# Designs tried in a protein design chat: miniprotein binders against Uncharacterized lipoprotein syc1174_c. Part 8

Target 1, 342 residues: Uncharacterized lipoprotein syc1174_c, of Synechococcus sp. (p08452)
Amino acid sequence: CAVGGYAGDALPLARAIASVSDRLITHPNVMNGASLYWPLPNVAYVEGYALDRFAAGDWQLQPVHCNRIGLLLDAAIEPELRIRHQQVAEAAQATLGLSVTAAVITDAPLGVTLRQADSGSTWGTIDRPDSLLRAADQLLKAGCEAIAVIARFPDDPGAIALQDYRQGQGVDPLAGAEAVISHLIVREFQVPCAHAPALQPLPLDASISPRSAAEELGHTFLPCVLAGLSRAPRYRSATESIAESIRPESVDVVIAPETAIGGPGILHWAARGIPILAVAENRSTLDLRPVDLGVPVQHLQTHLEAVGWLAAYKAGLDPAALSPGDRRLSYLNHSVQQATSG

## First folded at step 24 (miniprotein)

Design NH6 (from NE3 with E2P V61E)
Fold by ESMFold2, last read:
Structure NH6 (fold): chain B 342 residues (1-342), chain A 88 residues (1-88)
Amino acid sequence: as target 1 above (342 residues)
Amino acid sequence: EPSLEELKKLAEEIAKKLAEELAKELGVKVEVEVFVRGDRIFILIYVTVDGKRKLYFIVVEADDPEKLAEEIKMFIEELLKELKEELE
């Protein structure tokens, strides 16, 4: 069975889900540095705009063996930092068997900035989105089939927010700008795209969360992005005739955080009548409750429950059979039941 | 509690209205795009001055309609102030 995921999954979860599914369709930022050591041949990485187009039935996904990847480098990147990223990409090609076939430096600095509003929301700018798109166009004309963007981000985009994230709290302060950049390219060109920010190395921090440390150590920014793009399915219009494509009708289960239920993509899946697993992860201090959006969803407390649910479902079992409670029959003929019970 | 889709539609309405007011006050071209990723609402405002296009964006954690409206209003008010300074 095919399983689709929306933001929030970690590599151990992705491996567990992949082991109990025929194919896992998930966002590139799920796979981090561990993807370098554990190939997952039944995982398809799909950018968020493309996931929404797929859910809506506008796009289908064409599996590939290996994409020719183009590197899109921000002109703002200092020469030493650019060489570092070039060396990482060449090393990833040599050691992981990836195809990185072209690189382009944007014709103007992209001018990425980030700051926190008083409300805690992230504000940002991209000075030259046109330069980003022109560079992407050059890579596609050179025959690239997927784009890795390396943009120069501010080294200190919000020190308190970044420190909170490093301690395992809040969200990655860079993820917003990364999502905007990939969105622009995928919307314009309909190609797989992911972003690896160009930053100076972050200071060492003994209290860093292990998950955050994995992203900062072992070259997890660019090599993970390249590994995910290498097998990312191509995005095709749903009206094209493509053999062996992945169509939305083939998706059996969707797993998403409870906080994401009711978004446009999830509503399309709900309208198709497939199981929606909403995972709360509310076993600690977080007070996150299921939202009643008028759509039928399975509300689960942990990702482990989601894996168990999927395993039972794939085995042809009713997942409720894994519940410790008794299930009671209900008679449709209440009048007969009441008459015989009185 | 409104859905993310309902909040997205509200964000589109508010951002388009306020961005058009900003565009008229400053004499610039503005375009608005809103999308959802996970539980976040992304509001993108493209501002074109003399043929040069720049992108401003805000990422909001979905909450309630009143808070969302206030965050969009504050963002666009600050954008207006910054653009006035740059155009002077």
Scores: ipSAE 0.797, ipTM 0.939, lowest interface PAE 0.5, mean pLDDT 79
Fold by OpenDDE base, last read:
Structure NH6 (fold): chain B 342 residues (1-342), chain A 88 residues (1-88)
Amino acid sequence: as target 1 above (342 residues)
Amino acid sequence: EPSLEELKKLAEEIAKKLAEELAKELGVKVEVEVFVRGDRIFILIYVTVDGKRKLYFIVVEADDPEKLAEEIKMFIEELLKELKEELE
């Protein structure tokens, strides 16, 4: 039983799902939400573009024992901060037994900028996307099989958005740019890629949320990114003959937030007749847009319900049998006249 | 109500149209890419000036088609302004 996961940054949820499934395929963000590395041997770390290509049937996933990881460093990173990231990578190699085989500095600063619009949308720029791609190409030519990108993000300690993020409120302003950076590399090179931002160490704030605190504990997400990339399945074309590959046909269930159910990736799974679990995450059902996917969608309120559903399904049960109520058979050809006992 | 896929298509149509108008006005090359991650729409605009490609992007929560259209419009208008200032 393979489970596709589109949930947000929820390592505990991923652990729970992984415990009741043979394999979990999930986005990096689900696993990287904390500097707290927890190895899950049955979790496949797959970038969002690769997930879409997998769902579409264009790509297949090749399980690996270990990837050779290349470090892609933004030229905008200060020398001292670059040394810190190098030391973290070397420590991860020594302590975790990871294969970090090469490093490249971009030929120009990537020039990442971020701003929030008055509408609440996040805007950004990458000044030198081709510099990013050239650096990735060098790593791949050197025999790297996965790429860890470290881009220099703006140090805007005064940005209300960063402060709100630290308080566990709002949208992570970095998440958009991180997704774009990973997307650029995966789209171009068809290799596992993840991002760890280069930020200056922030002053210790005792008021930070426990979630945000986990991000600060390591000064960088790089150890988690490297651990994830080390075991990330490689992306291969669906037409290639690959032994023990993961194909879309092996996916038994998809889990996604209710708000994501109408998305292209979910539509591909629906078209394949795969059961979809839509999780509302305590949002009012009134705010949910009904989406007809042409297949039955299980609408669930909590992630715990999703885990319970998966456990029942794995046990060969109809999960709906666990819901209270008498189920009576309805005959299609006979109107059961309820004999009103007079 | 429109699905997230329908909103993605709408975003792509609007962004391509406005980016083409921008490209004509400024004499630059523009490429548009739109994708969805979770419940958010990503609009990527690649602008090529003098053989250098720069990426501009917006990330929008897809809740309403009118709001989505307005957000993309505002983004392209600001991009147009910034590019004019860079080309002068």
Scores: ipSAE 0.796, ipTM 0.942, lowest interface PAE 0.4, mean pLDDT 84
Fold by OpenDDE base, fold request of step 25:
Structure NH6 (fold): chain B 342 residues (1-342), chain A 88 residues (1-88)
Amino acid sequence: as target 1 above (342 residues)
Amino acid sequence: EPSLEELKKLAEEIAKKLAEELAKELGVKVEVEVFVRGDRIFILIYVTVDGKRKLYFIVVEADDPEKLAEEIKMFIEELLKELKEELE
């Protein structure tokens, strides 16, 4: 039983799902929301573009023992901060036994900028996207099989978005830019990629949310990124004959936020007849957009309900058997005379 | 209400149209890419000036088509302004 997961910042959720599934396929951001490494042997980290290509049936996932990881460092990173990231990577090799085989500094500063619009949307720029791609190409030519990107993000402690994020509110503006950076590499090269931002140490904020605090415990997310990439499945074309590959047909259940229902990836799963669990996350069902996927969707209120559903499903139960109430058989050809017990 | 896929297609249509207008006005090459992650729409605009490609992007929570259209419009208007200032 393979489970596709589209949850955000939910290491606890990923752990719960992984415990009740044979395999969890999920986006790296689900796991990278904390500097806290937790090894999950049955979790496959797959970047978002690769997940879409997998769902579409264009790509298949090749499980690996270990990937050779290349470090891609933004030239905009200050020398001292670069050394810190190098030391973290070297420590990860020494202590975790990870294969970090090469490092490249971009030939130009990537020039990442971020701003929030008044509407709440995040705007960004990458001044030198081709510099990013050239650096990735160098690493791949050197025999790297996965890319860890470290881009220099703006240190704007005054950004309302960063403050809101630290308070556990709003959308992480960095997550958008990170998704773009990873997307650029995966789309171009068809290799596992994840990002860890290079940020200056933030001032101590005693008001930080516990969720956001996990991100600030370290100078970098790089250890988690490297650990994830080390075991990330490789992306192969669906037409290739790969032994023991993960194909979309092996996915038994997809879990996604209710708000993500109707996205391209979910539509591909729906077209395959895969059960979809839509989780509302305590949002009012009245605020949910009705999306007809052409297949039955299980609408669940909480992630805990999703875990329960998966546990029942894995046990060979109809999950609705765990819900209160009597199920009555409906006859296709006979009206069930309600025996009115007089 | 439109699905997230429908909103994505709308975003693609609007962004391509406005980017093409921008490209004609400024005499630059523009490429548009749109993708979805979770419940967010990503609009990527690649602008090439004198052989240098720069990426501009907007990330939008897609809840309303009119709001989405306005956000993309505002983004491209600001991009147009910035590019004019860079090209002067």
Scores: ipSAE 0.794, ipTM 0.943, lowest interface PAE 0.4, mean pLDDT 84
Fold by OpenDDE base, fold request of step 25:
Structure NH6 (fold): chain B 342 residues (1-342), chain A 88 residues (1-88)
Amino acid sequence: as target 1 above (342 residues)
Amino acid sequence: EPSLEELKKLAEEIAKKLAEELAKELGVKVEVEVFVRGDRIFILIYVTVDGKRKLYFIVVEADDPEKLAEEIKMFIEELLKELKEELE
C-alpha cells in the first residue's frame, strides 16, 4: 500500500502510482483538479485531517462498496445555481449509479470570503462555520455516510488571484478555503468530506491553462467529488474491531513532495519506520531544507523515478539495484583493501 | 533551518499569543487551531461575539520563520481592525 497526495497530486500521477501499487491512499484534492471522472478502483481517498489521524494510529480506514452521500448546499448559492448543482447530482445518480440520499441547505449563508495578502499569503473567512456544522449534522442524522459540500465562493474575475490561477500561476486561493471546509467537517464528525465550489460560469478564455481548462469543462467539480466520496473509506477509531480495515501497518511506502517533508503526517510515518520517497519535482535541491526524520529518506528528482521505485519494489527488487553504478560488498570485519592495480 | 513541524509550532505559539491579546482587547472569545497540509501552514482563528462564532484563516507557505511571524502578525492586526469596526 502506498500513501501519496501531500501536495495535491495530479490525477496522472495518481493513476501511475495506482498502476504499480496494490492500493494507493491519497487526498481528495487529487481529484478536484479535473472535472473528468476517472475511476481508480484501488485508490482510497482520504481527507488530510483523516490522513494525519491515520498516520498517527488514531484512526483506521474502513473500505466500502458505496457511501450514501449527503449534499450540503450553502444558502448563499443563488436559486438558479442551486438548481444546476441539484441537476448535476441527479445526473450523477442516474448515470454513475451514485447514492446521493439527502440534501440540506444551510440555515444561514456560510459567508466565504477570500483575499490574497501582499505577501502572497491567502486570507479567508467563513462567517457561519456553525451553520456548516449544523447542516452536516442533519445529513448524518438522516443516514448519510459522506458529505459533499458546495459553498458559494466569491465571483471576482478581477481578482489577481483568479487571473493568476487561469494562467496556471500562483496558489489556487480556493484550495485553501476548500481544505478548511473539509477539515471542519472531518474533525467534527469523523466522516469523509469533500468540497466543490459554487461559481458562476466564467467567460470563455482561450488563454486558459490546460489545468484550469479541465476545471471549467464540467461547470462544476461536483461529479468528481461525488464519485470520490461514493467509494471513500470511512474513518473509524483504531480501537474498533473492523473487518478488512486498512491500518498504518499496511502502508509500505509514503510518497511526498520534498517541500512537505518534515510535516506532521510525514513525521508520523517516519516514526513508524515506513520508507519515504521525497520527490523534488525538478526543484533545485538548493531550495530544499535538509530534514532529518531519523529514518532513511529516498530523495528522488521526478515522479517518474518514484513510479519506477514502486514498480521495482512491487517486483520484489531492491530499487537501489536499478541505480547506476557498481555495488561492491563491504565486509564488516575486513577493510576492503582497494587493490591498487599498479 | 527549521522543519515544517517546528514552523507549525512557531506559528501556533505566535498566533495563540496574538489572538489572546486581541481577545483581551475586544472582550471576545478566541480559539486558535493550526494544521499543515502539504507544505502550507493553516492558521484558523475562531472569534465568538454574542454567541456567534466566525472563522478567520490564513494559509502561509512556510519557508522562513521571520516571514511566517510577520505574516501572522499582519493577519491578526487586520483582523483586530475589522473586528473593531464590526463592534462599533
Scores: ipSAE 0.799, ipTM 0.942, lowest interface PAE 0.4, mean pLDDT 84

Design NH6 (from NE3 with E2P V61E)
Fold by ESMFold2, fold request of step 25:
Structure NH6 (fold): chain B 342 residues (1-342), chain A 88 residues (1-88)
Amino acid sequence: as target 1 above (342 residues)
Amino acid sequence: EPSLEELKKLAEEIAKKLAEELAKELGVKVEVEVFVRGDRIFILIYVTVDGKRKLYFIVVEADDPEKLAEEIKMFIEELLKELKEELE
C-alpha cells in the first residue's frame, strides 16, 4: 500500500503508481482532470486532514464498494450554474454508475473570497463556515456517506497569479480555499469530502498550459470529484474493530516531495520505519532543509524513479538492485577468517 | 534552517499570540488552527462576533522564521483593520 498526496500528483503519475502497487492512497487534487477522469479501482481518495489522522494512527480506513454521495451547493451559485452542476451530477450518476442520493443548498452564501499578497501568500475568507457545516450535517443525517462541496469561488482571484498558473507557472490559486473547505468538513464530521468550485468559464487563451486547459475543458470539475468520492474509504477511529480495514501498519511506502519532508504527516511515517521516497521538485522556491528522520530516506530526482522503485518492490526485489555500485556483505559474527573480496 | 514542523509550531505560537491581542482589542472571540499540506502552512483564524463565526486564512510559503512571522503579522494587522471598520 502506498501513500501519496502530500503535494498534488498528476493523474498520469497516479495511474503509473497504481499499476505497480496493490493500493494507492492519495489526495483528491491529484485526481482532478475534470471530465478526463480515468477509473482507478485500487486508488483511494483520502482528504488531507484524514491523511494526517491516518498517519498518526488515530484513524483507520474502511474500503467500500460505493458511497452514497451528498451534494452540497453554495447558496451563492447563480441559478444557471446550479442547474449545470445538477445536470453534471445526474449525468455522472447515469454514465459512471455513481450514487448521488441527496443535495442541499446552504442556508446562506458561503462568501468565499481570495486575494494574493505581494509575497505570494494567499489570503482568503469564508464568511459562513457555520452554513457549510450545517449543510453537511443535513446531508449526513439524510444517510449520505461522502460529501461533494460546490462553492462559488471568485472568477478572478488574482489576475497575475491566475494568468501565471494558466501558463504553467506557479500554483493553483484556488487550491488553498478548496483545502480549507474540505478540512472543515472532515475535521468536524469524519467523512470523505472533496470540493469542485463553481466558476464562470474563463476566456479563451490559446497559450494555456495543457494541464491548466484540462481543468477548463469540462463545465465543472464535479465529475472527477464524484468518481473519487464514490469509492473513497470511510474514516473510522483506530479503536474500532473493522473487517478488511486499511491500517497505517499496512503501508509499505510513502512518496512525497523533498520540500514536504519534515512535515507532521511524514514524521509519523518515519517514526513507523516505513520507506520514504523523497522526490525532488523543480517548481518549489522553498529552501527547506532535509530533516534527519533517523530512517532511510530515498532521495529521487523524478517521480519516474519512484515508479521504478515500486516496480522493483512489487516484484519482490530489493530496489537497490536497480542502482549501479558495489554492495558488499558484512558478517554479523565479526569473523575475518573468511577474508573479504576487497 | 528550520524544519517544516518547526515552522508550523512557530506559526501556531505567533498566530495564537497575535490573534489573542486582536481579540482583546476588539472584544471578540478568536480561535486559531494551523496545519500543513505539502510544503504550505495554513493559518486559520475564526472570529466570532455576536455568535456569528467567520473564517479568515492565509496560506504561506516560507522557509525563513522571520519571513513567516512577518507574513502572519501583516495578515493579522490587516484583519484587525478590516474588523475595526466592520464593527464601527
Scores: ipSAE 0.792, ipTM 0.938, lowest interface PAE 0.5, mean pLDDT 80
Fold by OpenDDE base, fold request of step 25:
Structure NH6 (fold): chain B 342 residues (1-342), chain A 88 residues (1-88)
Amino acid sequence: as target 1 above (342 residues)
Amino acid sequence: EPSLEELKKLAEEIAKKLAEELAKELGVKVEVEVFVRGDRIFILIYVTVDGKRKLYFIVVEADDPEKLAEEIKMFIEELLKELKEELE
């Protein structure tokens, strides 16, 4: 049983799902929540563009023992901060047995900028996207199989959005830029890629949410990114003959936030007739857009319910059998005249 | 209410149209890419000036097509302003 995960799954949720599935295929954001890595041997770390290509049937996933990881460092990173990232990578090699085989500094500063619009949208720029791609190409030519990108983000502590994010509110403005950076590389080179931002250490905020606090425990997100990339499946064209590849046909269930239902990736799974678990995360169903996917969607309120559903499904049960209520057999062709026993 | 895919398509249409108008006005090459991650729409605008490509992007949580259209419009208007200032 392979489970596709689209939820911005906290590491605990990923662990729970992984325990009740043979394999979890999930986006990097599941793992990005901390300097804390938890190795999950049955989790396939797959970038969002690659997930879409996988769902579409264009790509297949090749499980690996270990990837050779290249470090792609933004030239905008200060020398001291660069050394810290290098030390983290070296420590990951020594302690975790990861293969970090090459490092490249971009030929120009990437020039990442972020701002929030009054509407709540996040705007950003990458001044030198081609510099990013050139650096990635160098790493790949050197034999790297996955790329860890470290871009220098603006230290704008005044960004209301960053403060809100630290309070567990709103959207992480960094996550947008991170997704774009990873997307650029994956689209261009068809390789596993994840991003770890280069930020100056933030002042201790005692009000930080426990979720956000996990992100602050390390000087960098790099250990988690490296751990994920080390075992990330490689992306191959669906037409290639690869032994023990993961194909869309092996996916038994997709889990997604209710708000993500109707997205392109989910529509591809729906078109394949794959069961979709929509998790509302305590949102009112009244606030949800009705989406007809042409397939049955299981609407669930909590991640715990999703884990329970998956456990029942894996056990070969109809998950509805765990719900209260007697289901009587209804005949499709017989109007059960309720014999009114007089 | 429109689905997320419908909103994505709307975003693509609006962004491409406005980016093409911007490209004509400024005499630059513009490429537009739109994708969805989770419940967010990503609109990427690649602007090429004198052989240098720069990326501008907006990430939108859109539930309303009118709001989405307005956000894209505001983004492109600001981009137009910034590019004019850079080209002067």
Scores: ipSAE 0.799, ipTM 0.944, lowest interface PAE 0.4, mean pLDDT 84
Fold by OpenDDE base, last read:
Structure NH6 (fold): chain B 342 residues (1-342), chain A 88 residues (1-88)
Amino acid sequence: as target 1 above (342 residues)
Amino acid sequence: EPSLEELKKLAEEIAKKLAEELAKELGVKVEVEVFVRGDRIFILIYVTVDGKRKLYFIVVEADDPEKLAEEIKMFIEELLKELKEELE
């Protein structure tokens, strides 16, 4: 049972799904929220653009033993902070046995800026996107197979937004820019890519949420990013003859937040007749957009229900057998009125 | 209510139209890309000035087409203002 995961931000959820699946295919952002490394041998880290191309049948995924990782450093990173990230990468190589084969500093500062609009949307800029692409090209020409990007983010992307994030509220303003950075590289070069932001160490805040506190532990997400990229499947065109490749036909179930139902990736899976689990995450079903995908969608309230559904499905059970209530047979040729014995 | 795919298409139409108007007004080259991640719509606007390409983007969580249209409009209006200030 291969599971496509679109649910973000919870290492515990990824672990639970991975335990009841033969393989989990998920976006790196699911893992990036925790400095706490947990090895998941049956998880394939696939960037969002690559997931869409995979779902569409344009790309296939090539499993690897280990990728040679290129470290791409923003020229905007201060020399001391750059050395810290280099040391973390070297430590990850030494302790985890990862292959970080080359490093490049961009030829110009990337110039990442972030702001929140009054509407609640996140706005951003990348001043030098071509500098990012040139640096990635250099790493790939040097024989790197995956790219770890470290961009210099603003230390205060609006004090309120950062504070809200540290309190476990709102949308991570960094997540948008991270998704854009990874997207640029994957779209251009068709290689695994993930991002770890370069931030100055924040002052100790005793009020930080437990969820956000896990991100502060270890000063950078880079070890987790490198660990994920080291085993990330490579992206190949669907027309290439690749031995032991992962194809869309090998995906048995897709899991997504209810709010993500009707997105392009989900529509591709629906068109393939793949079962979709829509998880409401304790949101009111009244606030959910009704989307007809042309296939049955399992609407679930919690991630725990999704894990239970997957466990039953993997066991060859109808997951409805675990739900309360009696399922009666309906005869097609006889209206057998079951006499309700009084 | 529109699907995320329908909202993506709407965002692409609005963003391309407004970016083309901006490009004509300022005499710059623009390219627009729209994609969805999770429940968020990403609108990327590449602006080329004097042979340098800069990326501007907005990430929108909108389920209402009218709200989406307004957010894109506000973003492009602010971009137009910033670019005018940079070109003076």
Scores: ipSAE 0.801, ipTM 0.944, lowest interface PAE 0.4, mean pLDDT 84
Fold by OpenDDE base, last read:
Structure NH6 (fold): chain B 342 residues (1-342), chain A 88 residues (1-88)
Amino acid sequence: as target 1 above (342 residues)
Amino acid sequence: EPSLEELKKLAEEIAKKLAEELAKELGVKVEVEVFVRGDRIFILIYVTVDGKRKLYFIVVEADDPEKLAEEIKMFIEELLKELKEELE
């Protein structure tokens, strides 16, 4: 069975799901949640726009043995920091056997800026989006099949948002800009793309959460990004004849956070009649928007429950048989007379 | 409560309207794109000035339509201010 994953959670969840599925199709954010690389042979790494196009039936996914990866570097990256990223990419080639075939520096600084509004929303700019696209085009013309982007993000040490991020709280403002950067490339070129930010090393802080610590230990997510992109399925039009392609009809189950239920991607899966597992992550039902998708949604409290559900499903069980409660048959043509307890 | 798709559509309508007003006021070209990732709405405004395209974006955790509308309005108002300062 193929499982679609929209969870923003860490590598452990992806590992758990992958262990109980034949294939996991998931967004980069699920895999990139830690600098710690773990090889998952049955995971398909698919960017969010590509997932939407896949769910819509516009695109199909072509499994690959290995992609030639192009390294796209922001001209705003300091020379020393650029060398570090180059060394990481070279180390990934040597140690992991990845194919990083070309590198390009943008013809202008991308000019990424981030700020938080008083409302709590994240605002950003990309000064030179066309410079990003030109650099990607050069890599693709050189025969690259996937793009790793490294943009220079502001180091803003004073941003409350960065402190909140370090505490595992709030909206990661970087994640917004990363999603925009990958989106621009995937929309324009229909190729696998992922982003790793170029940040200065943070001072060692003993108060860092274990999740944030995993991000800091690697200085860069680039090894994980490169590993993911190396095996990322290529995106092809649904009308193309591709041998052994992954089509939306091969997806058996979709897992998403409860808060993501009712989004465009989930609606496409619902329209296909695919079972949807909505995971609340111990959030109160009061924080959840009631969404009628026109199809049954399984509401689960934890990721462990989702893994258990998948394990049961894969075993050919009705997962609800593992839940307490009496299942009674309802007759379509007979009113079950309530036995009046006399 | 509105679905995330309904909120996305609302965001598209509001952002397009306000961006068109901004474009008319400043004499610039604007393009608006809206997409959803997870539970967040992304509103992208491409502004072209003197042949240079720049991207402005807002990421909103949409809980209600009134808040969403207000956040988009504030974003575009600030964008308008910034662009006026750049064009002077």
Scores: ipSAE 0.792, ipTM 0.941, lowest interface PAE 0.4, mean pLDDT 84

